# VH-VL binders against q9umr5, part 22

Target 1, 268 residues: q9umr5
Amino acid sequence: SYKPVIVVHGLFDSSYSFRHLLEYINETHPGTVVTVLDLFDGRESLRPLWEQVQGFREAVVPIMAKAPQGVHLICYSQGGLVCRALLSVMDDHNVDSFISLSSPQMGQYGDTDYLKWLFPTSMRSNLYRICYSPWGQEFSICNYWHDPHHDDLYLNASSFLALINGERDHPNATVWRKNFLRVGHLVLIGGPDDGVITPWQSSFFGFYDANETVLEMEEQLVYLRDSFGLKTLLARGAIVRCPMAGISHTAWHSNRTLYETCIEPWLS

## First folded at step 13 (VH-VL)

Design yc3
Fold by OpenDDE, fold request of step 14:
Structure yc3 (fold): chain C 268 residues (1-268), chain A 123 residues (1-123), chain B 112 residues (1-112)
Amino acid sequence: as target 1 above (268 residues)
Amino acid sequence: QVQLVQSGAEVKKPGSSVKVSCKASGGTFSDYAISWVRQAPGQGLEYLGEIIPIFGTANYNEKFKGRVTITADKSTSTAYMELSSLRSEDTAVYYCARTQYDILEGFSDFDYWGQGTMVTVSS
Amino acid sequence: DVVMTQSPLSLPVTLGQPASISCRSSQSLVWSHGNTFLNWFQQRPGQSPRRLIYKVSNRDSGVPDRFSGSGSGTDFTLKISRVEAEDVGVYYCMQGTHEPYTFGQGTKLEIK
């Protein structure tokens, strides 16, 4: 039988958003038990990501316990960060494939429609004033805001991304790295036409330098220092990059070609 | 002036589906979320779900067990609520309402309402 | 789901007298960022609901200052300093802090 699949949604999502994905999985891998976790749906998805991590952890633990052979995670958008954190804090997870579906893994820094919708009176250049305050860090979107022009504030104020990245020292960094490295494969999916993840390379752990030049994963300090295990994973062939053009952010979970090319191969 | 104008009254048989529309004007449709609330005759208000047109995401009250589908057409500034497997208990006035999401100012829930759409389910 | 409990459910009031409606939530409505999404709606007979108060104590434009909202955590109150004939209707509290949004049972305000 196929390993169970656990799906974690993104910002303002619900299980309904993944109806096509469920159809694809059922068609190509009949009998697969797919669980879309309806936690922190809608407005609740704005809650602090650590709160979400705790909630999702409680939900996935019993699923993992019933699947000693392992499970697969499909984590979309903001959910990809939640899942990475889950894998970091769980010392006994049994995740075979962690599929990061258009997730801002290296953070977000862009004047996108999503940002403008949430912050109608703010530009990305000024958002650091909000997001890097204690108040701002109570919102999920600020938990992975990564301002390349205010690195000091990011490193000191980011209560989520900077920690799971190991960019700021903390007592659990070594353990989290060890836990994360338990993953069988890290499948990174994203593309240039996403329109939301900014830069889109963030889905592949690429990100802006101080001049807003996009650097690839291998040029990032978190990779060079192997702060949470990216370098180790790459070295053992555990990282898969699957870029795809022509897919908007809201279509990653409902595109058949994307599924067949980037997701299906890792659901065995 | 902000207005939410809903489609007309519906009479449906049990087991059928109904689709109610809500056209927004007087503002930018994509700047807001649209929620649906119903009210059975002589009863209180019940939340059905919400859609964020710009995100294309919808959230639902689980009480309805997937019978509700909320969609939006940005080109016409219209939101839709479809309720399937209709029962007599679904007889109610259905309202759409607008919500503004602003992290800095705080969320503004249901600042404008539609005029309501009466849906009658009877054999 | 968060249960919103209003009291009283029926509120007969003499014209010109004050009125008070209580709304209690089964859970705190305060977000970790400090906002509280408690709203009050008025529904006059045969009309759609109309928002009076948002985020506990903010009056909507056009709402008379005789209406006021207060409270915190799980205990909230809508007050009308001097009831007028046009105030007849049903009043609902609603929380938007937790999914799904939930309403109180409604308080029917009538003139004695």
Scores: ipSAE 0.908, ipTM 0.948, lowest interface PAE 0.6, mean pLDDT 96
Fold by OpenDDE, look of step 13:
Structure yc3 (fold): chain C 268 residues (1-268), chain A 123 residues (1-123), chain B 112 residues (1-112)
Amino acid sequence: as target 1 above (268 residues)
Amino acid sequence: QVQLVQSGAEVKKPGSSVKVSCKASGGTFSDYAISWVRQAPGQGLEYLGEIIPIFGTANYNEKFKGRVTITADKSTSTAYMELSSLRSEDTAVYYCARTQYDILEGFSDFDYWGQGTMVTVSS
Amino acid sequence: DVVMTQSPLSLPVTLGQPASISCRSSQSLVWSHGNTFLNWFQQRPGQSPRRLIYKVSNRDSGVPDRFSGSGSGTDFTLKISRVEAEDVGVYYCMQGTHEPYTFGQGTKLEIK
């Protein structure tokens, strides 16, 4: 039998967005128990990511307990960060494949329509003033705002991304790393035509330097320092990178080709 | 001036489906979310769900157990609400309303409403 | 779901006199970031609802200053300082802090 699949949605999202994915899984892996967690749907997805992590943890624990052979996680967009954090804080998770579906794993920065929609009255270039305040950190989107021009603020004020990345020292860093390394495979999915994740390489742990030059995962300090286990995972062949062009952000979970190429192979 | 114009009244049989439209004008459709609220005769207001066109995401009140489908066509600035497996208790005036999301200023819920669409479900 | 409880449900008022409607939520409507998404709507007979107040105390444009909203946490109030004939209708509070959004039962304001 196939391992259960747990799906975590993204910002302003819900289980409804994954109806096609469910169809694909059912078709290609009949009998798979797929649970799309309807937690923090809609505007509730703006709640702090740690709050979401706690909520999703409570939901996945029973599922994992019933699946001693392991489960797969498919985590879309913001959900990918939630899942990574989830796997970091859970010392007993049994996740085989963690599929990060177009997630801003290394954070978000840029002036996208997405952000303009959320901040219609604010300059995105100055978003750091908002996001790196205690007030701003009460919003999920600010929890992974990663301003390359204000690294000091990011490192000091980011209450989520900087911590799960191990970029800021904290007492749980070693344990979180250990926990995260329990994952069988980390499947990173994203692409240049995403249009939301900025830079799109963030889905592969790439990100801007101070000059807004995109550096790849292996050039990132989090990798070099193996702060949360990326280097270790890569070394043991546990990281899968599946870039795909021609897919917009809202289509990652509904593209059959993407599913067959990047998701399906890891659901067995 | 922002306006939400809904489709006309509907009379439906039990078990059938109804699809109500809500066309927005006077603003940028994609800048907002469209919510649907219904009101049974002589009763209060009940939230059905919303769609965020820019994200293509819809969220629903679980009470309707998947009977509601909300969609949007950005090209026509029109939102749709489809309610399936209609029951007599679904007889109501259905309203669309606009919501503006703003992290900094806060959410502006239902600042504009459609004129309502009466849906009558009767055998 | 968050239950919104309005009181009174019927509000007969003499013209020129003040009116007050209470709305209580079953749980706090305050977000962690401090915003409270409590709205007040007016529905005149035969019309669509009209938002009067948003985020507890902010009046929409065109709303007379005789309308005011106040409250915090779980207790909210809509006040009309001097009721006018045009104020006849049903008033609803609505919370947008928790999914799904929920409305109060409505308060029917009538002129004595």
Scores: ipSAE 0.886, ipTM 0.935, lowest interface PAE 0.6, mean pLDDT 96
Fold by ESMFold2, fold request of step 14:
Structure yc3 (fold): chain C 268 residues (1-268), chain A 123 residues (1-123), chain B 112 residues (1-112)
Amino acid sequence: as target 1 above (268 residues)
Amino acid sequence: QVQLVQSGAEVKKPGSSVKVSCKASGGTFSDYAISWVRQAPGQGLEYLGEIIPIFGTANYNEKFKGRVTITADKSTSTAYMELSSLRSEDTAVYYCARTQYDILEGFSDFDYWGQGTMVTVSS
Amino acid sequence: DVVMTQSPLSLPVTLGQPASISCRSSQSLVWSHGNTFLNWFQQRPGQSPRRLIYKVSNRDSGVPDRFSGSGSGTDFTLKISRVEAEDVGVYYCMQGTHEPYTFGQGTKLEIK
């Protein structure tokens, strides 16, 4: 029998967005219990990510308790950051596969129409003034804004991403690393035609250096220092990278080829 | 100036559906969230849901989930609200209203309203 | 759902006198530790609602300065310092902090 699957959505999402993913799972793995968590919908998806982590934690506890053999997480976009934080703060989670579906794991530095919708009077080069303030950190998109040209401000002001990446010293770093490493597999999914996640390699723990050159996961300080366990996890053979071109940000959960190639093999 | 212009009054039978349009002008439609609010005769205001055209997503008041569908057409700057399985209790004026999600200034809810569309449900 | 309770529901007032409308929410309307998305709307007879006040105390453009909003947390007030004949209508508070957005029952302002 298949392990239960928990789905965590992204910014301005709804459970309806995952209807095709649900039917793919039902067709290929009949009998799988799939729960799409319908929390922090719409405007609520802009709430601070730690608030969202708390709410999702409360929702997943009873599901995990009913499945002692383990569960899988499929976490889309912003939801992938929520899920990674869950893995860090839950010392008793039983997640086998964490499937990160086009999530900005190393942050976002994109000047897309989506960003302009939330910041209509600003360019990405000056959003650090908003996002790296206590006021800005009240909003989820600023919790993972990562300006490569203001790294000191990011490291000092980020209330979420710098902490879960272990980029800033904090008292929970050792415990969070231990908890994260309890995951069976980390499945990273994304691609160059996403159009929203910027750089798209953030979905694979890649990110810009100060010259906006993309450095891959293995070139990142968080990997090299193994700050939250990426190097250990890769050495264990537990990281799966599944890039796919031709998929826009809103289509990751409605593409059958992507599901069959990148998701299905990990839904044991 | 932003202006929201709605479609005309409708008379419907119980069990049918109604689709109300809301055409926006005087701004960039993709910068808006469009919400729908109704008011039964002599009664207060009730939120139905909203659409965010740039994300292509709608969020609904749970009271109406399953009966209401909110969509948008960016090429015509028009939002639509469709309410199905109509009952006499759905007789109301239906308004569209705008929200702006400017993070710097904070959310600006319902700063512009349409003129309203009367929907009468009678047998 | 957040319940918004207005008081009074009917408010007869003498021209030139002050008026005060109370709005209480069943939950705090503070977004996190900052912004409070509490709004006030006016609906004149036969018209669409019009926003007067946003984020508790910010007056919209074209709204007379005799209108003011105040409050915090769960308790909010709309005041009219000197009521004029054009102020007749129904006043609604509305919260946008929690989905679904909810309105108060309305306060009908009438001239005695």
Scores: ipSAE 0.720, ipTM 0.861, lowest interface PAE 1.4, mean pLDDT 91

Design yc3
Fold by ESMFold2, fold request of step 14:
Order: C-alpha cells, then sequence, then structure tokens
Structure yc3 (fold): chain C 268 residues (1-268), chain A 123 residues (1-123), chain B 112 residues (1-112)
C-alpha cells in the first residue's frame, strides 16, 4: 500500500540516528518497509563521494526491483548529495519523492566546530588549498567544499559537486539530467538555525556570490541554464520547499512537527 | 600535552557488566575521537569501538555489537565503555586511546593511550 | 575484517645488529588513491602501547631515527638499523583504513 522508504545517512552517522523517524513513519504509514542503509558508517563516511555513490547504488537496486510502483528517498546532510548523484547515474531508478533533509546541495563554506574538528589548523578562507588538491579530494567533505572566492579552483578541482551540478563539462551531463528529471518530487528541507550547513540556503540550492551575499535558487547559474534540471522541475510543480526555523543540524530526523509538515505528505 | 587517565581495576562475575572511564585532559575534548582497545593476558590488541563526541555518535566492532556501549560526557571530558554479559575470555586490560581526524595531516590513530584498566572475570 | 599477519612472532637480536619485522594485510590498506593508514606500536613490558610510525613511514616525535617504516598496498616493514637495549618489547602493526581497525599478532623483540 505504501511505497518503500530508503534512508541515506550523513557524515559520521549511523542507522540508529533515525530511530525516531522510523517511529513516525510506522505511526502514520503502518506496514511501510523502511530501510536505513547501513553503509559507510563512522570513518567510512569520509570516503570519496563517488565511492559512496557506487556502494549505495548496489544496495538500492534490489530494493527498487522489489517495488516496481516506486520508492521514496529520505537523505540527510551529506547523504542528500549521495542521493542526488544516484538519481543522475541510475538510468533505471524508480524514485517518486526525493526528500533532502538539510543537505549542502550547492556546497559548504562554513567555519563551524565540525570544520575545526576535521581541519584544526585551517579556516574557511584558506581551506581551498587543501580541498582543491588531489589529497583533499580523497575525502568526502572536500568533494562538496565550495569556496565562493576561488570559483576557478572549485570548477577545476571538484571531482563531485561541480559535475553533478553541471558546472563543468563532462560526457554524461545530458544523460544525468535526463535521469534526474525522472524523479516525481524534489522536497527541500532546511532552516536558518541548522548551525552546520553554511549558508543554510544551500539546502534549497541557494549559495554565496563573491561578496558572500546569498543568491536564491532562481538566481543561480545552474538554475538559469537548467544544467541538471532544476528549472524544468520547478516549472512542472515538482519542487517543494519546506523551510523550518528552530531546528539544529542533528534534530531534523527527530522533530515530529518537521516530519508532519515536510515529510509525511510525500510518503504515498 | 594530552593525558588519558582511566578508572581502577575491576573483578567481576560471569554474566555481569563493567563500566570503565577515561578522563581526558590537556586539550579540547570535543577535538578527540576516543577509541577502546583490549589486551587479554599474554595476548595481542583488539579494537572495541570509538566515540566522536562532537557528532555524539559511537561506532562498534561488530564482534561486540549488543554487548558494548561507548558514551561520553563533554562536561567532564570523560568517555565510558560498558561491556555486558561478561565471560571469562573478557578478562583483559582495557585501554582508551585518542584519534585525531585531521584531513590535512591524515588520520592520527591512537597517538595517546590511557594507562589501562585490568578487568578480571571469574567465578 | 582485515587480517594483519606479522612475521616473525619472536625476534631475538644481537645488540647493535639490524632487525626487521614484516606485516601483511589481507586487503589493500590504500584509502582511495594514495593515503595508507598503517601504524606501528611498541609495547614495553608492563606498559601501555606507544606509537612509533604512522602512515607507513612517518616517525612520531621523540622516536629515534634508527626506526623506519616502509611498504605499500598489503606488505609493510618496520626496520631498526641498530638494536639497542631499550628496544626490548612487543611490536604491533595496525591498520586504520578499514573498519573495524585491526592489529597484527605482535612481534616480541629480545636481546640474545
Amino acid sequence: as target 1 above (268 residues)
Amino acid sequence: QVQLVQSGAEVKKPGSSVKVSCKASGGTFSDYAISWVRQAPGQGLEYLGEIIPIFGTANYNEKFKGRVTITADKSTSTAYMELSSLRSEDTAVYYCARTQYDILEGFSDFDYWGQGTMVTVSS
Amino acid sequence: DVVMTQSPLSLPVTLGQPASISCRSSQSLVWSHGNTFLNWFQQRPGQSPRRLIYKVSNRDSGVPDRFSGSGSGTDFTLKISRVEAEDVGVYYCMQGTHEPYTFGQGTKLEIK
């Protein structure tokens, strides 16, 4: 009766973190098969995002095959980037709702406690030296680091984000856009009190210009050129924006009001 | 300098549990991952799991899943390891050790160790 | 789990002579393209382990330059160019590339 739900976690996360989300789904959609993918836990969440995409792809294939009427994705933080890449690289995905929980969809440029933990001798202003090197691109957080003051380095060095955004030419761009556009709905969730995703509008495909002024999704070049399908999806009425204040980064999957408002309506 | 100081020796009966503490000093506790490693008498080293206080998450060696719980108290800069359903082969010295997840320098595994806590399981 | 196999398990050495300890893993320890998280530890009798070498070949602060590490992929070596009396103890290799982290069986170094 209800489509299966696949959950993809974030950096240094585990399936246990989603126990409250599982409880909410069971209460409102009893009998729904929910799978929280138990891959790339702990240290493994720092592996290059293309390696993670490959592993998650292998895990979702049998789930999708058993559900010919479709599945839903709920993807948290870094996991939202994994899921967006999955939608692009899988010719045969059957995803209805892609639900992005506070994911850095346009990248990250934040001097947070988390950044200091991974880069204790660096600041956001000089991190481009590490992240836009072959060494840095071996780690997932650098795969979506997006320094608005070094756009030329970002476009040249990014092995992941610049490609899935269609910001750099590659032979698969047309096919990836076609595959991404097969999704039924793109549900974007995030908010100003997240405290980790910087700018928080990255969860809605907004990002800094060179003056660190946030440009909204509709002002972004990737939207205007429709490089991976955002403009087409919006024109179809397939993009849902669900911002909510007062939620910290670790609380998105354990807030009932957020679930009822932003997630529940899309779990048909 | 970082120091890790562990709680004292324990003698336990089979089937019970033990909780060992590891207090960190000489740095910022939230900058650490704290791992637990044990060594049976005359034997080698075995990894149990780690906690990353800033993420609030712990990861476990599957061999011990369901028996080991690792927690941290940021206010006291203390990590804890609890092992339940004790068996005689759990007799070992239990160590805590620090890991630093520094991307620039690479992972720095177990660069500081606690003094060890002897846990003896006997009837 | 990645199996780490050390050879030899017992290493009697004449004072002042070189020593070599081998460590082999059941899987490649390369993280992605170049990073390899292979470490060496020394445990003196009655003491906690002490790290000597990290990332295959980097000596920790305060470790004498007679200790060196080398290797790649699945095969690694710890060398002591001239064994001194203070080097007595058990030596362990450890990999941090794959969870769970695993150690070799240990090599007991002793003076003949």
Scores: ipSAE 0.692, ipTM 0.838, lowest interface PAE 1.5, mean pLDDT 92
Fold by OpenDDE, fold request of step 14:
Structure yc3 (fold): chain C 268 residues (1-268), chain A 123 residues (1-123), chain B 112 residues (1-112)
Amino acid sequence: as target 1 above (268 residues)
Amino acid sequence: QVQLVQSGAEVKKPGSSVKVSCKASGGTFSDYAISWVRQAPGQGLEYLGEIIPIFGTANYNEKFKGRVTITADKSTSTAYMELSSLRSEDTAVYYCARTQYDILEGFSDFDYWGQGTMVTVSS
Amino acid sequence: DVVMTQSPLSLPVTLGQPASISCRSSQSLVWSHGNTFLNWFQQRPGQSPRRLIYKVSNRDSGVPDRFSGSGSGTDFTLKISRVEAEDVGVYYCMQGTHEPYTFGQGTKLEIK
């Protein structure tokens, strides 16, 4: 039988968003047990990401226990960060494929419609004043805000992204790296027409330098220092990059071509 | 001024589905979320779910076990609530309500309501 | 789900006298960032609900100052300093801190 699939949703999202994905999985992999976790739905998705990680951990542990052969994770948008953190804190996870579906894995820094909706009176250039405060870090969206012009504030105030990236020293860095490296494959999915993830290369661990030039994963300090295992994963052929153009942010989980090309091959 | 105008009363048979509309005016539709609340005759208020049109995402009260579907059409500034597998217990007035999200100012829940849509489920 | 408990459920009041409605939540309504999403609604006979108070103590535009909201954590109160005939109806508290949003049972205010 096929390994169970666990799905984690994005910001202001719910399990309903994945109805097409469920259909595709059922059609191509009949008998697959797919669980879309309805935790931290709606505005609850604004809660601190570490709180979400704890909640999702409690939900996935029983599923993993019933699947000794392993499970697959499909994690969309903000959910991709939740899943990465989940795999970092769990010393006994059995995840075969971790599919990061248009996730801001290296953070977010953009004036998108989503940002304007949440912060109608602020621009990205000023959000560091909010997001890198203790108050701001109580919101999930600030937990992965990555301002390339205020690196010192990011490194010192980011209570989530900087930690799971190993960019700031902490007592669990070595253990988290070890745990994350238990993953069989890391499948990174995203594309230039996303419209939300900014820069879109963040889904592939690319990001802005101080001049807002996008650097690739291999140019990032987290890779060069192998702070959470990216270099090691790449070396053993465990990282898969699947870029696709012509897909908007809200279509990654419903596009059939994307599913067949980037998701289905890793559900075996 | 802000107005939420809902579709007219419905009479349905058990097992069928109903779709109620809520058209917003007097503001920018995409700046807000639309929630649905129902009230059975002589009873209190019950939350069904919420949609954020700009995100295209909806959240539901799990009590309805997938029977409710909330959608939005940004081009017409209209939100919809569809309830399937109708039962007599679903007889109620259904309301749409507006919520404003702002991280800095906080969330403003249900500041405006529709006039309500009576849905009667009977054999 | 968060249970919202109102008291009393029936509130007969003499015109010109004050009224007070209590609302208790089964868990704290305070977010980690400090906001508390507790709202009060008025529903007059045959009408849609109308928001009176949002975030514990903020009055909506057009709401008379004789209405006031207070409280914190799990205990909240709606007060009417001088009840008028137009205040007849059912009052609901509602929390928006936890999914799903939940309402109190309602308090029916009537004139003696």
Scores: ipSAE 0.907, ipTM 0.948, lowest interface PAE 0.6, mean pLDDT 96
Fold by ESMFold2, look of step 13:
Structure yc3 (fold): chain C 268 residues (1-268), chain A 123 residues (1-123), chain B 112 residues (1-112)
Amino acid sequence: as target 1 above (268 residues)
Amino acid sequence: QVQLVQSGAEVKKPGSSVKVSCKASGGTFSDYAISWVRQAPGQGLEYLGEIIPIFGTANYNEKFKGRVTITADKSTSTAYMELSSLRSEDTAVYYCARTQYDILEGFSDFDYWGQGTMVTVSS
Amino acid sequence: DVVMTQSPLSLPVTLGQPASISCRSSQSLVWSHGNTFLNWFQQRPGQSPRRLIYKVSNRDSGVPDRFSGSGSGTDFTLKISRVEAEDVGVYYCMQGTHEPYTFGQGTKLEIK
């Protein structure tokens, strides 16, 4: 029988958003137990990410306990950051495939309609004033805001992303790296036509330098220092990159070709 | 300036469904969250759910999940609320209202309201 | 669901005198470490609701300065410093911190 699948949604999501993904899994892997975690829905998805990590951790423990052979995670958008933090803080997780579906793994620096919806008159160049304040850090989107032009503020103020990336010193860094490295495969999915994740290469641990030139994963300091295990995972052959063009941010979980190419092979 | 205009009053039989529209004008529709709130005659206000058109998602009060469907048509700047399996206790005025999710200023809940749509459920 | 309890439910008041409406929540309305999404609405007879106060104490544009909001945690108050005839209606508190959003029962303000 197939390993259970746990789905963690993104910003302003609900379980209904994953109805097509659930259909695809049922068709190709009949009998798979799929749980879309119904926590931090809607407005609650803006709560601080550490609060979300704690709540999701409590929900996944009984699922993992009932599946000693392992589980898979499919984690969409903001949910991919929640899942990566889960893998770091849980010394007893049994995750085989961590499938990161268009997640801003290295952060977000976007000036899209999505950004303007949450910051109507602000520009991305000025959002550091809001996001790198105690006020801003009370909202999840600011927990992974990554302004390449204000690196000192990011490193000091980020309560989430700078910690899980190992970009700011903290006493748990070695333990979190050990825990994360227990994952079987890291499957990275995203693409140039997403329209929300900016740069879209953040889904593959790429990000801007100070000139807004995208540096790929292997050029990032967090990779070179192996701060949370990316270099080790790549050397093990445990990182799978599955880019796909032509998919907008809201369509990743409802595209059959994407499912068949990037997700289905990693469900066992 | 933002204006929300709703469809007209409806009379429905028990067991049927109703679909109320809420057309927005002023501002950019994709920047809105549109919520639905009802008020039975002589009673208080009750939240049903909201749609966030830029995300293409709706979020529901669990009390109504399974019976309420909230959708939006960005091309016409219109939100819809459909309530199925109607009962007599669903007789109410149904309002749409706007929320702005401005992080700097905080959530601005229900700053503009539609005029309301009376839905009467009777045999 | 967060229960919002208003008192009084009926508030007769003399013109020109102050009025005070209490709203209590069954849970803290603090979002995380500071933000509190507590709102006050006025519904005049035959009209849709109108927002008066957002985020506990912020007055909406066009709302007279005789209206003020205060409170924290689970206890909130709407005050009208000098009641006028146009203030007749039902007043609702509403929380947006926890889903689903919930309203108080309403307080009917009437002139004696």
Scores: ipSAE 0.733, ipTM 0.858, lowest interface PAE 1.4, mean pLDDT 92

